VH-VL binders against Prefoldin subunit 5 (PFD5). Designs and how they scored, part 4

Target 1, 151 residues: Prefoldin subunit 5 (PFD5), of Arabidopsis thaliana (Mouse-ear cress) (p57742)
Amino acid sequence: MASSSSRGEMEKMGIDQLKALKEQADLEVNLLQDSLNNIRTATVRLDAAAAALNDLSLRPQGKKMLVPLTASLYVPGTLDEADKVLVDIGTGYFIEKTMDDGKDYCQRKINLLKSNFDQLFEVAAKKKSVADEAGMVLQAKVKQLTAATTS

## First folded at step 1 (VH-VL)

Design i04 (framework fv_inotuzumab)
Fold by ESMFold2-Fast, scan of step 1:
Structure i04 (fold): chain C 151 residues (1-151), chain A 124 residues (1-124), chain B 112 residues (1-112)
Amino acid sequence: as target 1 above (151 residues)
Amino acid sequence: EVQLVQSGAEVKKPGASVKVSCKASGGTFSSYAIHWVRQAPGQGLEWIGGIIPIFGTATYAQKFQGRVTMTADTSTSTVYMELSSLRSEDTAVYYCAREGDYYDSSGYLDFDYWGQGTLVTVSS
Amino acid sequence: DVQVTQSPSSLSASVGDRVTITCRSSQSLVHSEGNTYLSWYLHKPGKAPQLLIYKISNRFSGVPDRFSGSGSGTDFTLTISSLQPEDFATYYCMQGTHWPYTFGQGTKVEIK
């Protein structure tokens, strides 16, 4: 956006220009809200996976479990080796990893998602501010035109 | 065999936008993060941002915030990077790179496979 | 942003030489989980970069054993024990512990 977010600059804009600015900002806010919801959902899934990996490390050996990490992915484990987990790469192939490696992976993904959430949240807040300011200036200009017409 | 294949070279005028694609094959696409890195002539590597396709989430370096958008189409296993308001200093080779994952034998959270690069030239 | 500085910016070497490149970060690269995400890449003109070393000292699949990495905290080293003709290239370190990810400026290894 070339337009200033300051109220003073918006006061120099015409009604049609302010309507366009507000409409665009509102659309951008809606898209960002959808993205924030996607991040929240992904974080919940990863938190569940991390909890499952922690639980696996404490269980008796001789059991097997599968943990869905993402859509179509699983983290299978054998409790014969509580410190190791086999991972499904999505095609039926498995690789052996440590429990600590699995926990690191989940936490790293959670940190990435939290960073993305914070970044998008800040952008959404800024866009919302622009939309709100444009709306207020637009309302004021419409009232001025109405007063001029009726006088 | 994991392979990342990028779209062809682009020539743009200042102020235009460019959209570069990166198609993944030979491995699981949607859960791996795909990052974009560029190299301007005579300069070093510069990280632009990354996206996790399955979650639709992207993060960008502050320098590019507001000008770059990363999207993914999981049905075609393709990630896109769109850079707007192009300047002459945006002339560079743009690479996509996969972040190696817990699920790979390659190791964690490093750029294990790279696309061949896409030259973007910005000139009048 | 975390700054990553490489030394030297360039060096001249002969086949068979031992080459050492250092990488220093402006803050610790130890992640909260205990891992250190410091990787090294080789870049040749006309080709894509390729991963050599990840998590300080682990060689990526297919990378020759003449390449080794070491270090901790803020100071890291890439060593090539016996330089081969195909090793004349630019080398980059990258930190992936802190957002945004940042690269060193590169070290060009040139033939004497």
Scores: ipSAE 0.000, ipTM 0.506, lowest interface PAE 13.5, mean pLDDT 76

Design i05 (framework fv_inotuzumab)
Fold by ESMFold2-Fast, scan of step 1:
Structure i05 (fold): chain C 151 residues (1-151), chain A 122 residues (1-122), chain B 112 residues (1-112)
Amino acid sequence: as target 1 above (151 residues)
Amino acid sequence: EVQLVQSGAEVKKPGASVKVSCKASGGTFSSYAIHWVRQAPGQGLEWIGGIIPIFGTATYAQKFQGRVTMTADTSTSTVYMELSSLRSEDTAVYYCARGDEWLGYDYGMDVWGQGTLVTVSS
Amino acid sequence: DVQVTQSPSSLSASVGDRVTITCRSSQSLVHSEGNTYLSWYLHKPGKAPQLLIYKISNRFSGVPDRFSGSGSGTDFTLTISSLQPEDFATYYCMQGTHWPYTFGQGTKVEIK
């Protein structure tokens, strides 16, 4: 009935079925590509946030207002040697942390994003393999039809 | 530690095509961009293009568009660069290098292949 | 294309000298996420290029601390605080912020 990503199974499929399989796999790869790009952007922002926290630790005089570093991490305006950062641990709820806790939060979040990237990378690689395999089988079948016409 | 190993030197006639391989070992390969850079005799480094192996997505410098094709085989951790319609001015050492287009790391081409000399002469 | 220009094209120096190489881009290299993708490479004949510095000022692993990078926007500098015999080479800056990626023309550091 339902055939799938195995090359042996794909060789039993017709050209139209292989086109559909490849198109579906390509769409899934594109969606995963977008997700990977979003994780890349978020990781870059967290790296910047960690650097900002390090700078604030070295120069306590600074901003007078809360500065959003990410959607869930805010640093209070650093007034007269203030060394605190606010962390969103639920919608609309913030807790006060030390600068070291803020840096640890950023590092843990970066590690989580890298882990998520690795998961999505593996899924994308598998989907890409399906798309590539379907494409190769499809090309081989088209070539075989062309060769048969010649004879 | 990731290493990139390229195929050997090639001698081609004008109008021919050349296909250079770049094989990765010792670490994560597919999620990183692999760039191709060349240096013609007496000239500087020139970026040709790059490919993200996991997606098969390649981007080429305008100068090479239409003559260059970059492909990847993630099962063998190998990237290929094929340059067609060769001219004498394409004589150069061609390098592959690992970049970081898709990862949220620091940007830089940190691992390089040893280079492949391509000579185009009659 | 974003043009990247290095100065000087060549210089002569002695071991122990402080060497400064500049790199100028035709437009800002600040990416939309806030990072600046300017890197520096060392290249010797018969060898592959070697990454020295990435994102303006970050020294790559294993690169001696005599190498430092600085700058912002369109103007960047590579400094070698005390030139060593193995540092006689050609140096390239590269921008990776804008497509297509472009290299400077190179700066050759020669023995005086």
Scores: ipSAE 0.007, ipTM 0.510, lowest interface PAE 10.7, mean pLDDT 78

Design i06 (framework fv_inotuzumab)
Fold by ESMFold2-Fast, scan of step 1:
Structure i06 (fold): chain C 151 residues (1-151), chain A 121 residues (1-121), chain B 112 residues (1-112)
Amino acid sequence: as target 1 above (151 residues)
Amino acid sequence: EVQLVQSGAEVKKPGASVKVSCKASGGTFSSYAIHWVRQAPGQGLEWIGGIIPIFGTATYAQKFQGRVTMTADTSTSTVYMELSSLRSEDTAVYYCARVDTRYVYGPFDYWGQGTLVTVSS
Amino acid sequence: DVQVTQSPSSLSASVGDRVTITCRSSQSLVHSEGNTYLSWYLHKPGKAPQLLIYKISNRFSGVPDRFSGSGSGTDFTLTISSLQPEDFATYYCMQGTHWPYTFGQGTKVEIK
């Protein structure tokens, strides 16, 4: 909806300015895309880990295991104390909590990741739109400039 | 947009404690992990530990375990690092730095300005 | 702990020179998900460290294009294609793949 006004501004820009705008927007889209992919995989793995924690709580056996929460987040469990787990929160931190606190952490993290995904997705979509619009205007302007009309 | 602002320089005697603050602005504070890194004169960067405000607990490098405590106050968007039983070798500039928890294993993207802690008799 | 070693520990250079700094880890920094969490920082006396490069080769927002990162596994490189006066500083690599976070010892780039 803001597209009409932003396109009007781009049509007033020179070729050099449009190239710079598109290059910056493309760079930012690439960075944001990586982050979105990481958040997506982290969310899927946290959902799986929440289910695994439920299974772990039903089977206390005096054994240790790692429960993956994300690609970078794990829950090492000690089955001899079934209601206590260590949670790796994805930055190299380990936190000792009860099973219920571990499940609460997973749900809180899932909600945070989903909210952050939505926010970041909107930013990425807007940046992609700017990159695409700048590319279209740039292509049209170059085409006009290089048109070989000799008659 | 993100800014970390630390408390001012401190001078302490051996055996005392020091508490350094780091106030975050910009973004949602609860989505940050805040880490502490120090640099002693003539030395490199050394990781001390970090905290995630959402969970309210921290982890520390083994070297500092038992002497360091990190806490967070979400109402003021402030993280604290308290180091006890100070020795002359704790003289250093102490930095807080952010990891955005939206990114799995993110880098330290924004840093506080640093707090000089001097331990001398 | 994963050891991170930089070379050289110091170098002398002139404005306009191409500068290369290397970083080697004692273990592979490839995370099980496929990403490599190696970053580079610039540090000047009296200032906070500044992020330059993350995940091996991605320039952080606002970082000049003369800075580039490359490498894989255990061997990584930071390159400054044409050294500027403001680039005389100490550079650090850091790994985030394995707990705890570990820094290289630093490389000081000083004026010839």
Scores: ipSAE 0.000, ipTM 0.464, lowest interface PAE 19.7, mean pLDDT 76

Design i07 (framework fv_inotuzumab)
Fold by ESMFold2-Fast, scan of step 1:
Structure i07 (fold): chain C 151 residues (1-151), chain A 124 residues (1-124), chain B 112 residues (1-112)
Amino acid sequence: as target 1 above (151 residues)
Amino acid sequence: EVQLVQSGAEVKKPGASVKVSCKASGYTFTSYYIHWVRQAPGQGLEWIGGINPSGGSTTYRRKFQGRVTMTADTSTSTVYMELSSLRSEDTAVYYCARGDYDYVWGSYRYFDYWGQGTLVTVSS
Amino acid sequence: DVQVTQSPSSLSASVGDRVTITCRSSQSLVYSYGNTYLSWYLHKPGKAPQLLIYKVSNRFSGVPDRFSGSGSGTDFTLTISSLQPEDFATYYCLQGTHQPYTFGQGTKVEIK
């Protein structure tokens, strides 16, 4: 529905306007693709963190230390504390959690990122449709002008 | 403690509709997908579809498309599955389960916690 | 749809036995980021299914060490190293790589 209406408006636009619209839409698509890639990267890091938590709970380290899993999620690396994680709540304060709570934290963050990805993916798809339509209309108008000029 | 609590058993006539509820507790409702899986007597498990409670987006197995509707009420942390035009073949235990199934960015395409099940009997 | 086949369909075993169940998919289950979405569930009559193993080989929280998963691509295995009384159940594998999600037909583990 909106795509059909947009095409009609683009048919009324001049070549310079269509070129500007397409260039703007292409830039927006590229920025959205970068954001999508960042979300994918963050999701991979959280998956790795969840795997590390699972490994640590099965075969914990013998030394007392904090093992960073993400920017805000840490685990103690000792056998006695293998069932604990520390979560940075954003102000340099940490909350101690169980290993299961740490795994749940990763799962919740992954699902939040998935929701954000779905939303941005749909926006990117719609912007790409606009860019593609503008490109098609632009190409048709340029060909018409080229034919008129060479005649 | 994560819990999914489903509504009670239903007996329906062919052609009727049934709506099963799944109330979540012990976690952030909008941070996990809820899926529905059924098991007919003497049969295996069959995935029906899933819903993202954040935003309400749904995916249904093709054979149920047009007959199944999944909805989420964030104010009560409850997911509903409505199945219409019931047939005797729809007699099954219906389970809700926590998980997700997107394919590009998701690692958790499995069902970690399950509801107790709801028996739906379709009988003339 | 991706077809998932379990073998055997049923088996009889005694407490202490090593039990092996296989799961084969009609298509590769390897997907984005190298993840392979195959999980295993234990199901008893009158109870909800329970997750045992996710992403081929990762044991779910609270699942005993006797349960292990292995495999790659299209061929996967669930192993119970020393069967316990509470392990007599039906086992299902699930592929989550391709939509729709599909379960194997189940493997019933019965007392010999």
Scores: ipSAE 0.000, ipTM 0.476, lowest interface PAE 13.8, mean pLDDT 79

Design i08 (from i07 with heavy chain R61A R62Q G99D D100R D102E Y103I W105S S107T R109Y Y110T F111M Y113V; framework fv_inotuzumab)
Fold by ESMFold2-Fast, scan of step 1:
Structure i08 (fold): chain C 151 residues (1-151), chain A 124 residues (1-124), chain B 112 residues (1-112)
Amino acid sequence: as target 1 above (151 residues)
Amino acid sequence: EVQLVQSGAEVKKPGASVKVSCKASGYTFTSYYIHWVRQAPGQGLEWIGGINPSGGSTTYAQKFQGRVTMTADTSTSTVYMELSSLRSEDTAVYYCARDRYEIVSGTYYTMDVWGQGTLVTVSS
Amino acid sequence: DVQVTQSPSSLSASVGDRVTITCRSSQSLVYSYGNTYLSWYLHKPGKAPQLLIYKVSNRFSGVPDRFSGSGSGTDFTLTISSLQPEDFATYYCLQGTHQPYTFGQGTKVEIK
């Protein structure tokens, strides 16, 4: 299904085809790398959110506040309401959840992100291999043409 | 509709040059390699060479090296094959044919669409 | 260059006959991902060649199922299971694995 990484197959391609293949593969690698970075960032934020929820549930505090955990999750911080969180449904409205539901939500999201990271990392590695191989074949062909033109 | 349309028949004298055109339509011209193949009377098909229209890179069979030149004009989606120093043995029908490399599947297609052919006659 | 030897050079057959044409290469045609770039073409006088089979055994779009290709490595066959009147033509194999591209010398299938 993916682009071929075979050197022999790429050797049949002209310089412009190899350049296009390499540019497309490089672009795909960059997009996948950005996705991997986004997943990493989201995982760090969710880990922090889970820690904040754990601290709040174990150490009742005196003042009411909202703590942003993700784009869609906030927690009120008071002794009387330590078992409640607010979930942003995307329009400035919130749905109230129990603290245990909030912790479960964070843990499920972390597990999904870790799984997605592993899958995308594998795809990125394969795409990078294609880009590198196309670059090597391209370089060889350019050197041949340069020698023919100048010598 | 995908098609390759070639220029009309040519009659040349020995020592002359001939330039045959192959105009592509119905597909992305720069995404396909174009081969040139000929058939002399009573003979089989013979590969002459090919061109990548994107950059103009060419590959020629050794037998034709030094006599054949292939060029591409992306503004008109046309490939040309010029054969110089014509001999009677060059009398043949000349065909262009497209070939594709499919990046997503990693597969190479071979000569799936052909021009109608151009008869070149070399006589004194 | 990779040499391609086609046999027979000609044969006589009747409508309804099973026809087998063979093609042998001087080197293996196996390429990346196990793909083998051996194709078969039908050629009639006054017309351009037509692709019949690509990558050994894949029928090109619109090609009747009486045409089949088989083989591996260096030995390949084109089979016409039940010859039809429109099948009297010259057939060529082509190797596209190694540059330069090389055709077999052709097999003429004519009426008995």
Scores: ipSAE 0.000, ipTM 0.471, lowest interface PAE 15.8, mean pLDDT 77

Design i09 (from i08 with heavy chain D99E R100S Y101R E102Y I103Y V104D S105F G106W T107S Y108G Y109P T110Y; framework fv_inotuzumab)
Fold by ESMFold2-Fast, scan of step 1:
Structure i09 (fold): chain C 151 residues (1-151), chain A 124 residues (1-124), chain B 112 residues (1-112)
Amino acid sequence: as target 1 above (151 residues)
Amino acid sequence: EVQLVQSGAEVKKPGASVKVSCKASGYTFTSYYIHWVRQAPGQGLEWIGGINPSGGSTTYAQKFQGRVTMTADTSTSTVYMELSSLRSEDTAVYYCARESRYYDFWSGPYMDVWGQGTLVTVSS
Amino acid sequence: DVQVTQSPSSLSASVGDRVTITCRSSQSLVYSYGNTYLSWYLHKPGKAPQLLIYKVSNRFSGVPDRFSGSGSGTDFTLTISSLQPEDFATYYCLQGTHQPYTFGQGTKVEIK
């Protein structure tokens, strides 16, 4: 579709072709936007988990409770050994990690998500540009048709 | 490690409903779509539908529209598939599977991690 | 819906044989940026399906080098260069370009 994505090529397209192009581009943009929103949500959760790990390392208490930070990362609410985190490795099972290992895990995941977000954002921006341009050309052609009808 | 763990086998009578669970672990639950796929005895794999755990939006194959419901519980990282008005033809192994699209978009939509399967038997 | 047809439906082979399985879609599977979303799975009775190949030709992590995928547009092939005992299974292609997702009907690779 490279030749049909330029404004010059779009000017040559009929109204039905432009509608199809815009509908397809809008669908692609919506799917990409969902993906971007999911990455944002995951990043926010990992940032919160990292902050919770930092806070917990500074305020250990005698009471113990398993606290979920993300879908797969849990910490006891209070530890006798404040330098531990539990990682869900399967159904009902957890492994102990140091607090530093837990923070490193969160940071590695955040870096991966940021990279994926940046790549996907570029793809989404390009697709949105195509959708917007197709919409503008379509609108112009509809205006021309409407003006011709009014003679 | 990344895992999907499903609930155990079910035996149901015609007309009943069944609800199968799929518990995710080892990744960010809301970043991946979960799909349901079944295989009836002697038949091939059949896509039933999928759910976005972020927001709960669903897409169902037309054949199952009106009697399948997929839900997600983000507090337990669990997806559910409920199939109602069961018939003998619904006897199958039901799988949940993770779609890769929304973590690694560049690799595209494919099902990289699968649950172990749940046998649902519908008999009179 | 996009129809996906595999050929053959079944084949008999011996250990060490080269096996080819074909998958054909009713319309093009090319998507954004030239990406083509066709994947291949190995399925054995009593076990979950396993991803072998994604995006036409990319071997999934841990999958042996004897498995390869190729093709474009509507015609795709899975090749096993030297069949091993653990490869006797049913193979499925899946198109993920168009919703609803559709599987091929499967190709059963049996002992000759």
Scores: ipSAE 0.000, ipTM 0.480, lowest interface PAE 13.0, mean pLDDT 79

Design i10 (framework fv_inotuzumab)
Fold by ESMFold2-Fast, scan of step 1:
Structure i10 (fold): chain C 151 residues (1-151), chain A 121 residues (1-121), chain B 112 residues (1-112)
Amino acid sequence: as target 1 above (151 residues)
Amino acid sequence: EVQLVQSGAEVKKPGASVKVSCKASGYTFTSYYIHWVRQAPGQGLEWIGGINPSGGSTTYAQKFQGRVTMTADTSTSTVYMELSSLRSEDTAVYYCARHRYSSGWYLFDYWGQGTLVTVSS
Amino acid sequence: DVQVTQSPSSLSASVGDRVTITCRSSQSLVYSYGNTYLSWYLHKPGKAPQLLIYKVSNRFSGVPDRFSGSGSGTDFTLTISSLQPEDFATYYCLQGTHQPYTFGQGTKVEIK
């Protein structure tokens, strides 16, 4: 079992080492949870952007509009111009794409984000396991020290 | 498995209106457009219009503008097409069909079985 | 509206024959960035139409490899390399580049 091997190493650690290990593991879990929340937020935005592009493709031509793809991605201009979309390539720069290319981009990005979410979720679960085990070993050692000082 | 099931045949008099339903199953209803296509006896296929079940946005061929109304009920995964001021030339089989916009962009991947609407005096 | 014309309107063929159907549009079907939205459908009496080919040359899932599409701009072809008994049907092309979307008049493939 991998959890038995991990606990064995922790049992060899002193109180200060266990506190440091638990503190680091807790921090890593919190950072991974933040990353998972960011992926979920990005997925919601892309779902909304895809829905907006679908609405735009069924609208009457000639109406002026601006349709967000995400917080930073937009379709500017009239409905004729709306066949073109702008995408953020990471640094605030934009490139123009067709509406169909924009929809394909959103779907591909959503699929990638779902894959990334699943991978990070597994990593977070393993890190949480380490943090919990470190906490249990730490508690056992503190109780042992407390008992020793009262005898 | 994806299915689109339409309501049964209708017989109407000139000047009446008809409302045909299309019930979707086997996929996320709000993720795909539904379009309507008809075929009059001895004629080819003719596009009428489409609806986005997410939000209810519609587009209609100009020939049917003012006579056709498309609606969607997300609680029952059903799209409706209502055609008013019926004429004898509206006699046709009416089909609903699913449209995908994302990575597999194509019109009309899955179709309903069709609904015969007969307009006669 | 964009007019779509198929040729021939009907043809007679035998099982194993190579069949070609042509579709011509009155305007270019090239969309923004060069994408062309021309699809082909098979229709049998009493049944719903079935998608065969999309974006000129891409086979829909489950469609046999004897069906192929080609063409560009305004001229497109559907080819059936070796006609099978289940292929006797009416074939329609559809342009999805310009609204209203328009179908060809159909090509009936019947037994010789």
Scores: ipSAE 0.000, ipTM 0.471, lowest interface PAE 21.8, mean pLDDT 78

Design i11 (framework fv_inotuzumab)
Fold by ESMFold2-Fast, scan of step 1:
Structure i11 (fold): chain C 151 residues (1-151), chain A 126 residues (1-126), chain B 112 residues (1-112)
Amino acid sequence: as target 1 above (151 residues)
Amino acid sequence: EVQLVQSGAEVKKPGASVKVSCKASGYTFTSYYIHWVRQAPGQGLEWIGGINPSGGSTTYAQKFQGRVTMTADTSTSTVYMELSSLRSEDTAVYYCARDSSPLEWLKELYGAFDIWGQGTLVTVSS
Amino acid sequence: DVQVTQSPSSLSASVGDRVTITCRSSQSLVYSYGNTYLSWYLHKPGKAPQLLIYKVSNRFSGVPDRFSGSGSGTDFTLTISSLQPEDFATYYCLQGTHQPYTFGQGTKVEIK
């Protein structure tokens, strides 16, 4: 009984230890929320890049266009050069890729980020539950102490 | 080498603001939390707050809440600490320092500062 | 705020001496996951502080084995088994369990 065991451990803790547990758990939740936000932002950017690459590959021949797909992905030139994209490899350099390679790169990275998001979200939810439980046990102990020492 | 390099000394009048920079090199900037600590003349070390460079989330000591702002610029691997409404009591050497715990999805801060900047003297005088 | 008090505030010692510095917190520094966030630093005038020990007893990379940390709960100790000339400095403990993080007032180790 994992939940029963966890609550039992918290019941044994003093007020100061429960405060420390809650404060640290709250801080961990904040760090995890930062990470989740970064993944969300990166996923949105890559989804936009994938959509722009798909649109570009399906467009009728048209005007000159420079398409900024993300901070790190651009399509320079005209639509007759639409079979190539520039990909930021993380070193401040851009590597020329075919359109299909660019789409595949974005899709693989999106799939990785979605997997990471799900895993991290589960961890964040568990950490928040710990913080909430610690807060509840702390509140109960403070009430018990107040009742014992004050009319 | 892993290094934190801070901006130079500042002299400010009471009521002014100061912005100190801390440039990181030799490690992944977004993987470590950065703390700010100061030492006033004849006093001990005092923690001001810290920042996660990856998301920009900050934690400030209540004493400095409302006067301090910490920011991070990932493109230059630089953290900034801005302190406003300066008083003579704010005269101190200000340090940035890296938390020794690498930030990963499941990790917490260790509250142990393994790499320190050289310090920036901020003098507040009329 | 959690108060952190070091003892003594200063001491005089000779090279080769065993030196003990104590750090006491007003509240327990134990985190329920089994971690205790207490670290020790060496500080010399005109230089940045240097990490010696983290999480009570873990020696930081490159720190000589004459430095050791011990303790639990609210009472912690830094020991220098045989003081060397470069060890004359001010030592600080830091609690990182409760916010705001708080340092001890420092212990100055001076030449006899």
Scores: ipSAE 0.006, ipTM 0.571, lowest interface PAE 9.9, mean pLDDT 82

